# Designs tried in a protein design chat: VHH binders against TBC1 domain family member whacked (wkd). Part 23

Target 1, 363 residues: TBC1 domain family member whacked (wkd), of Drosophila melanogaster (Fruit fly) (q9vgl8)
Amino acid sequence: MATAPRSLDTISLCSTVSSCPDRNGFYGGFQRTDKPKEPLSKAQIIAREKKWLYMIDNWSIYMSKNYKKIRDRCRKGIPKSVRPKAWFYLSGAYLLKKKNPNVYNELLEKPGNPTTIEEIKKDKHRQFPFHEMFLDEQKVGQIELFNVLKAYSIYNPKVGFCQAQAPIAAFLLMHLPAEDAFWVFVSVCDVYLQDYFIPGLEVIQNDAGILEGLLKKTCPPVYRHLQKHKVEPLLYMTDWFLCAMTRTLPWETLLRVWDCFLAEGIRVIFKVALVIIGASLSRHKVRKTCTGLCETLAVLRSPEEHIVEEEFIINNMMRLNLRVEDFQIEHTRQKARRAKQKAQQEAESSGSGNGHRRNMPTL
Below, E stands for the ipSAE of ESMFold2; O stands for the ipSAE of ESMFold2 at other seeds; V2 stands for 0.75 times the mean of E and O plus 0.25 times the DockQ between their complexes.

## First folded at step 8 (VHH; framework vhh_7pa5_2)

Design t6 (from t1 with F105M; at its last look DockQ between E and O 0.15; V2 from the best seeds 0.00; counts 0 for: pae E 10.3 > 2, placed apart)
Fold by ESMFold2, look of step 8:
Structure t6 (fold): chain B 363 residues (1-363), chain A 121 residues (1-121)
Amino acid sequence: as target 1 above (363 residues)
Amino acid sequence: QVQLVESGGGMVQPGGSLRLSCAASGFTFSDYYMSWVRRAPGKGPEWVSTISDSGDWTSYAESVEGRFTISRDNAKNTLYLQMNSLKPEDTALYYCAKSDYEEWMGDFDYWGQGTQVTVSS
């Protein structure tokens, strides 16, 4: 993994600070929103809230017998007032918390690995630095972030702490009380992004291959350009996938993508990535200006503003001609490739990543 | 202000050929992917073919693969569809459509008036 060049436009956006927070709590940075949101009438918002609350009250029935309705309502966007509760249920965290009633508090009492604790302390200060919850060490958000990350490092010592987890945990704490956020975080790290954070990065390398295969199918001219200039997927997709887009997307787009992600799994991250890659490089005129690796990577890391806007991302990811079977085909191809490579390395025993970590049937 | 004008349709016997044209104006034609879409009587639109902005990449629906050829002349702002080995099932109103992004996106913002293709004995 390496730091890639960013455009001057990205630096300019991050330096702007306001004296008042926006409606989401941001004083500055690229995730601050100055544009009005929610074009729906108050009556429409209330109707959607009622439907969501009813669905949550009958969650097991909907999950087992009418999952399509859950998915479709997530794709429309979850009303802000119910989104935290909806995420808690979508992730399965409500079951995790119910099954483990004292575990979070017990984990907080344990000392933890001293080296891991120091890593967490260094990294937590960089999460959403322009957001009111995380401005300084005195804010409860910083304390809760430390606690969630420490508890997780003890809960799953095989992973411990990975820097990419910090923005995910911080993002969840902006929506949920600490213990609830912890269980959603556990579900995301251990189910949705299963084995992403294990040292060795084998799963993310497999998923990079899957992304490349899907790009060849959906955007052949862009695929050929990336191959020509040796722009390997890990150079741009690693942060997107490991952080579940939390460092990549504008705020409202991020919320909508997560509404879908918690319902449909990692396939959503793949689809969002394909939209960004394709839309950024689809025009031949743009590819002509990208004469090498650095120029091409700069375009991917600083996509045009309209490409990462809420409706563009959501509409285009829904319209990708990709079935669940297309993902399975690529997963199988990459698993076979990895098995061949592993056999050559003298009995190293590890499986390949699973492309559908918490996916529902498409029936 | 965007205008797409299709022409070249007509009546032809099975196995025959036609060449459709689409004159484009009101936008920089060479910057955009272009598509052909058809609508049989009483049916919804069916994607036929797409060509990239430079013409270096093309894609076809399975039903027309090997029989139809999409092409473009960016100097003349014109899109073409060469239709060979025509079948009665190809009978439809054929539209030229503007594609701003990836081929898998079926909804297009701009359409022409269409040109009728009828394949019958």
Scores: ipSAE 0.005, ipTM 0.387, lowest interface PAE 10.3, mean pLDDT 83
Fold by ESMFold2 at other seeds, look of step 8:
Structure t6 (fold): chain B 363 residues (1-363), chain A 121 residues (1-121)
Amino acid sequence: as target 1 above (363 residues)
Amino acid sequence: QVQLVESGGGMVQPGGSLRLSCAASGFTFSDYYMSWVRRAPGKGPEWVSTISDSGDWTSYAESVEGRFTISRDNAKNTLYLQMNSLKPEDTALYYCAKSDYEEWMGDFDYWGQGTQVTVSS
């Protein structure tokens, strides 16, 4: 299968490496930016920081009595200085850590499954290879990434280790101390992306169907184009969902999407996906050039830069009013469809009469 | 030569209703998603609602959901916004808006002149 253009398999051809890191710690790769951020004024930044710190100091009150304010402030973007603490609270990791004193350290002391440990070692060096935290094996980030992934594999042996989890864990370690990152990671893997990483990956297949149904509802011409050219959702959305966009979006967009994702859950990933699909293929000019599967898939896997910029993504995902009920309807429809498909596959596999013919002499 | 002309604004008391219209010309109206955007005094633009090209799909800002209804008549090239249970915070200039994207939303690239809605006792 063709490797995505922004994977490690293509880095030597499509990347540049600088001697100095950018403001986010990147020496190279597609998430590095030399463009200046267009910041709010210093007064605006300070005002937002103060509002966030006050809200965090009164977290239980805001969660119970004014959750809309939390969500709205996430949608505006969390100030860089506050973001790690905000993510810790938004994810519920604060409560997980309080409930589980010393558990992370105890997990680190346990021997891991040797096969799982080897898979983690092979995969950890691929995560953000041009970021200062993960540049080589001696960096603290590589050590902490191994520890978080090992601890999780012991914590939840039903999952063990899934390669898609590594970029999530690495991303969190860029923002949080190791134990805090571990508990946010546990929350993301076990609550936000519940059952995504269980071997067999059945839940992502169901969510691919939900995405297709939502696309049919919100953008029928694009849906019809994908159907015509047999572009199945798993061909383009699997990495988007399993890695929570960490391999897909430019850095500033990724941070903004995660601000919303930790507040509002998987619906954010669905909405971001719909924006990418819709904006990439809604223009008739673009669909005319996408005369088959390969051309269509290439557009979806390498969306135009303006489509994945933070303001475009955030504004358009908010304009998709996909209510909880819309997701529930599609979830129910896909469960019924999958149950019917399983029953037909079992019927086709069983009950088939395939008799042997014997050479029998006539007597 | 896209032209969008809003009408139907006015002054109403809290709890009242208004119906806004937008006459569209200079493009194939039925190919485009259409939106309402508002600008309250001292604030930047706020998206209100979007309707698909056929009218089968609609989306609303949370602040207006359940109170406002977007609709369109493609034969008349007209977009509508029915506003019920109006609140003082709904006071704004209301704009009909269109993107460059056929059959999908996007940035609001074309706006009308706006129609004033004022909700006060």
Scores: ipSAE 0.544, ipTM 0.843, lowest interface PAE 2.3, mean pLDDT 86
ESMFold2 (binder alone), look of step 8: mean pLDDT 81; pTM 0.825

## First folded at step 10 (VHH; framework vhh_7pa5_2)

Design u1 (from s3 with S99L; at its last look DockQ between E and O 0.32; V2 from the best seeds 0.00; counts 0 for: pae E 13.1 > 2)
Fold by ESMFold2 at other seeds, look of step 10:
Structure u1 (fold): chain B 363 residues (1-363), chain A 121 residues (1-121)
Amino acid sequence: as target 1 above (363 residues)
Amino acid sequence: QVQLVESGGGMVQPGGSLRLSCAASGFTFSSYYMSWVRRAPGKGPEWVSTISDSGDWTSYAESVEGRFTISRDNAKNTLYLQMNSLKPEDTALYYCAKLDYEEWFGDFDYWGQGTQVTVSS
């Protein structure tokens, strides 16, 4: 299900490949940027770095007694120098690694499922193909990507390997050593995106319904447009959620979103999605040009550049005052809807499998 | 031309209440989401609240949730902010803002001169 279309037109960006990488390591592709970024002052960067290092040194206290401070500092953006360590702590991977000494190395020594191994080999070379870490099959990044994905498939055999996991693992390896990246990956797949990768995609279908219900509350004209043209959420949101935006957002926006995502969980992905959907279709002039399903999907899959820029996404995401109760209400509604649909499907299958129901005429 | 005129500010003690108004003209007020934005001395703008074009959807910054209530009267082209349980941290110049999109998000393209709210003992 990782075959969902990308939200940005990477073909247009991939037509240009440079002989040297940008500041983030990209030789090309839609995540490369040659645009300068206005930095914070050196004093501001140092001050933020000191605050982050102090929080990390006192992590259990901050998480238990002052989580709002962690969240607020994540929303400001984590300084590049401390971001890998911050992500390691935010995800809880530091505890997973401590509780599971040698487990990653033991998993690497196991052969794995041969079919799964071949799937991983085919998919790993497609991840961030213009980034210096992943340029070819013999790069260290490609080897580490294979190792992390193989280890996970053995660690959680109920999931095995889902193609949507590869961009997440590759993204983490750009920031963290392999074993640390593995434990962050485990946390993301098993806690943040819990049960997303189980075959059948039941959880992502429920989350698609939650997204639709939240859109109805926050952007009614856009919701009505999508309903009118039969644009169901799975048609555009599947890749966004399964890959945690790693294939969707420009690099700097992606980093900022993940700073928030690791602090606040899946609701950040929902909020980013609502900003993209709403901003892409909120202008009446745009909806007028979207006369059907295909035109509407094209807009959602290729959002305008300004909509996915760092400041736009972060600022508008904060303007969504969606409480945990709003998500819980929608989760309950979707769980009830799915249970009703499952019962109906079982009744129809049972009746079909045990013979045809036919009303007999009365004598 | 779009014009937004805020009023209703003043000085109040902590725990007090104020009601801000914003008179709008030069655009179809009932077609747009409207917001309140505030700016404390020496600080940048801070979003406070947004209301949908019909008034059936509202959103608030976490710092004001449960204390402030945004509302609108489309027949009078007027936006309101009821502020209860005021704190010294609420001291700021409050602006009525028109969004540059038909919904709650995006950049603000117009706001007025603001109305001062001062909360002090």
Scores: ipSAE 0.021, ipTM 0.514, lowest interface PAE 7.9, mean pLDDT 84
Fold by ESMFold2, look of step 10:
Structure u1 (fold): chain B 363 residues (1-363), chain A 121 residues (1-121)
Amino acid sequence: as target 1 above (363 residues)
Amino acid sequence: QVQLVESGGGMVQPGGSLRLSCAASGFTFSSYYMSWVRRAPGKGPEWVSTISDSGDWTSYAESVEGRFTISRDNAKNTLYLQMNSLKPEDTALYYCAKLDYEEWFGDFDYWGQGTQVTVSS
């Protein structure tokens, strides 16, 4: 999928101010890159494309009989020309669209909740402001972003609209036609990030606890530093998880992470987070300069360039060797913690009008 | 400052066993993850295994899983690698490394001198 540049004057502007869009459509911002990408040979690209198209043509067989091949090819990186179709299949959106003909258009015809509509209008202009698709109100990208977010808010009124969803929808629209992007968006919000966007944000709080437990296992000195300075996980991980890294990673790394995320699920986001946290704070020199909460958060929110490089992130997430069982153990631990907190709150409500000692989640 | 001294390498036939040791000094050994990395002839460094600071978490490269066991003795500041069912492909110079994420996959500056393991008939 190509994005259309603005007319002829876009080329003149690039020449005049020495600024033109990069190969991904960015005029500026941290996701813009002017670094050339070493291309695979034309034969290598075609071979990978052929393998992907064959796999897509036989999708149910690969998913049922040879999922490891799908996973491994995602980890290698999906060729740019095939990536939109691959994401459409990986997410299960192809089935959603097939089973719901005309539903997207029907949702667009509905008026929507006026309060939700105003919230969407407020937030959509902040998404990828330096990307050619989203530069101004009259761009097709802004119109399509509004439509996808509105349609979703009507499709899933339990969630409505959460501002963290806007960057996800915008990101998908950079790769897919609007209706296809909508169904991938539905899958991401309702399956991959299940219940993340329900008001109260209970699930993200639980996942913050899981992340902390996994950090203790994978990078204990960093875990101890965060405990020492009372750096609660929600202070640094909330945007990473709710936005599925779309506001966090350089563009090429983000694409590779999403290739894995759509294949392997939320565990990829956990692993990428663990790599960022560990790599950012593993050096003793860095921890020495992080004498408190603010200094530590600043390091986590501005990772060094080498830490968020494509191959560093992909290789390190694989080397963490976290298995499904490791996540399930932590999930069980956090579920038990929540049950105890609920019992404590019920006991406090029954026994006393005094608010002493509630075990409440942060934020 | 940081010093890592590997030992226990040698020549062994396929199917044999060796135990590598790494004596650590110049840092608080019990506060760090430790790793074994190997370099085969004509190849770059290859991660072998990692152990947490307390030893309660371990991880292995797939090529050695089930055959190698990493362990540590924090009272002796010593890291170990028990290598069983050795194959010719395990022939390499083995290094221990103090884990800093900058050194996790790259630089040999805080690694030891290495100990040679040769598996041949």
Scores: ipSAE 0.000, ipTM 0.196, lowest interface PAE 13.1, mean pLDDT 81
ESMFold2 (binder alone), look of step 10: mean pLDDT 82; pTM 0.835

Design u2 (from s3 with S99V; at its last look DockQ between E and O 0.04; V2 from the best seeds 0.00; counts 0 for: pae O 14.9 > 2, grease 26.2 > 24.2, SAP .686 > .668, placed apart)
Fold by ESMFold2, look of step 10:
Structure u2 (fold): chain B 363 residues (1-363), chain A 121 residues (1-121)
Amino acid sequence: as target 1 above (363 residues)
Amino acid sequence: QVQLVESGGGMVQPGGSLRLSCAASGFTFSSYYMSWVRRAPGKGPEWVSTISDSGDWTSYAESVEGRFTISRDNAKNTLYLQMNSLKPEDTALYYCAKVDYEEWFGDFDYWGQGTQVTVSS
């Protein structure tokens, strides 16, 4: 009774697809780029590659005694040839893999939760559909994506599978062999985005509050505009944070942001978000055209190309000057807000004794 | 009251060097990223360079990269810009800026006097 799936060669794919991939493997979509060539000379690229390889060879020393050097080199951008290995080290995945030999293969041999497996099968087809690795069901990329997501769901059954994890895993597989990608994925999901994917998604809700508080500090006119039109942060930031920008940014910007993200953590995602929000709505003339919730949200969900360009994002992220203390202040405020909410919920639950509950609520 | 006082400008020939200074007061200098911005006659403001609060990260506009060096001395509350291999196109008023939300997106009209750099034969 069910219609067979449409072939990947059908006319619906042709409307946005090129006959050959770009340098990053994309046949189409917004992340495809036809812009040529890096501006650095061959000698400059080689020199940066040598510095990175030396730093990787001495990683424990740099991480413990010269982390600022690692951070600064990430902010400059990691050379393409070294980036996969650099990400493997930055994330701590090299230690995870070393301490857990054969664990990935053992997880692959387990059956997994049938409901979870069905959800993974549905979602893997949607990941980077214009990228050469994920073009059809028979490609190794889709097979490896399924394997990584299944292995993770067994590795951390408290989370299982969250649909937002699929683009992260797919993104990593574009750069790393499957087992290495798995351990980077574990680090990102369990350390960098700790508890983001627990069912209920409470941590992302708390971080939405932090983002709002930071926006109030960094761009008060934009904050006031969003408050006026009741534009709740989760309406525009959820995909940005849960997917770690993998579905949001142009490819070259995404790579640079991840170079920083793996070195500096979730604060990078906050800073990129604040740049996008601020640059999109800081001009009064733009806010005048945003007469309500729908118009304002449309601007945030479709930022102008110049705002998401590589140089703009990186330079303005650095100019934002948010320190660790600024994040700690907002985290403390959100924790206090949650404690008050829990106290109110408990008071309402305790105060419902209207005469019917003589035995339990009275005791 | 936040105060930034630029100095060290002057007249130089093409290929010459200058070192700009910015004395900061009225805020915790060591907690802020700092920038140099310039405004040539008849043009809008142009970002030149930014330095992190500790001084360990720096970034430069493509037009000055390799020629200019930003630095800071947090003990003296002073920001510096070493300008080498100066070109006539570097002629501008140079301003020191505290990087925060008040100067986030090009609201340079509130800026003070600056220090004039003139590169000419």
Scores: ipSAE 0.000, ipTM 0.227, lowest interface PAE 14.6, mean pLDDT 82
Fold by ESMFold2 at other seeds, look of step 10:
Structure u2 (fold): chain B 363 residues (1-363), chain A 121 residues (1-121)
Amino acid sequence: as target 1 above (363 residues)
Amino acid sequence: QVQLVESGGGMVQPGGSLRLSCAASGFTFSSYYMSWVRRAPGKGPEWVSTISDSGDWTSYAESVEGRFTISRDNAKNTLYLQMNSLKPEDTALYYCAKVDYEEWFGDFDYWGQGTQVTVSS
């Protein structure tokens, strides 16, 4: 499916507007928070910041010899002051920028594809509309968002621009200077979400099948309920995966999930999805009240607040009984299915494509 | 009140078999996932296996996969664990547990009293 109803957009659900921004820059929307966060002591924060800065100063050693330490510290949550720099290193963007001096500025000097430019202009107004950086066309955030998306469309013309990329780029610009955000964006789009944004969106369809297989393994009654009511995964998971949860999760949960996502890859998005699906529909009482497709989708698209809370998501994704082999089994099953479908299409036509190969610039 | 009663443990030689049972009462057995967990001497609890409420999905710890089979009979409110090719490291107290749907991913609502399994030459 190409579109979802705007009334189900997470930024429009139960939102209000305030005269003052919150500590993250939001005037409204579901990602605004007025609740105080339980702080760590100042000493604890400083200690964790020092550990992260030391690890960043010795990054190649930690990546090659002690990756478990990086992963475990990401799972604890990255201190706010260090998080932008940590994401820059975790994504490999520091290497991309080092190997490609001046490339971002050179891309900005190019005119770009006129059709793509108009698509970007139409879509940039929709990104985080209650955030101080993106309120209107004259705000720096919308200008930088346009620049990053334009530069990427020229950098990777096989993709050009996919509307799902805009919230990712905007999210990164909230944390990083434009050029750094661009290289993290390139890494996310080309490595973490490899081939997700190629026209036709064939890879997300494959991953929908993987998610369904994993759900059958982890939550069979929920799987059967979704099958009974013809609730196909693409109906609820497409926005979650293509936007890397940036439009789905409360702000603090989103930051924690991205701490893990940049360390551990797409499997984090799968695990978060499985937690949301399982927790939302695992109770028999809830499934009994979901008598059809619309009722079931409503539950999945508006999960109870406690299900998307920071600690619930992080703890339950780490407690999932899924091994790397479980993902590999499902990936193999979907690869075989696609190869069979491509062989049938090649017998009917003259076309062929390699939709599952990765390109990793300097990574 | 929830009650879980394990039985079927005993002493067996390596390579032998045992079948554990768990009689459940005080809750709607057919509405809950059920698990087997074990505690070896001097160790904390180790998850062994989980079965869905209808019995059509099962999952096993790596250490027992291919050797153990979990099953249930919802008409009799009974959970089972068929244990084949037993090894000395399977020696433990075995418990059945009701799994709360809200904490689906391995949390256990209640443990039974346990049944001892001892595998020795």
Scores: ipSAE 0.000, ipTM 0.145, lowest interface PAE 14.9, mean pLDDT 81
ESMFold2 (binder alone), look of step 10: mean pLDDT 83; pTM 0.840

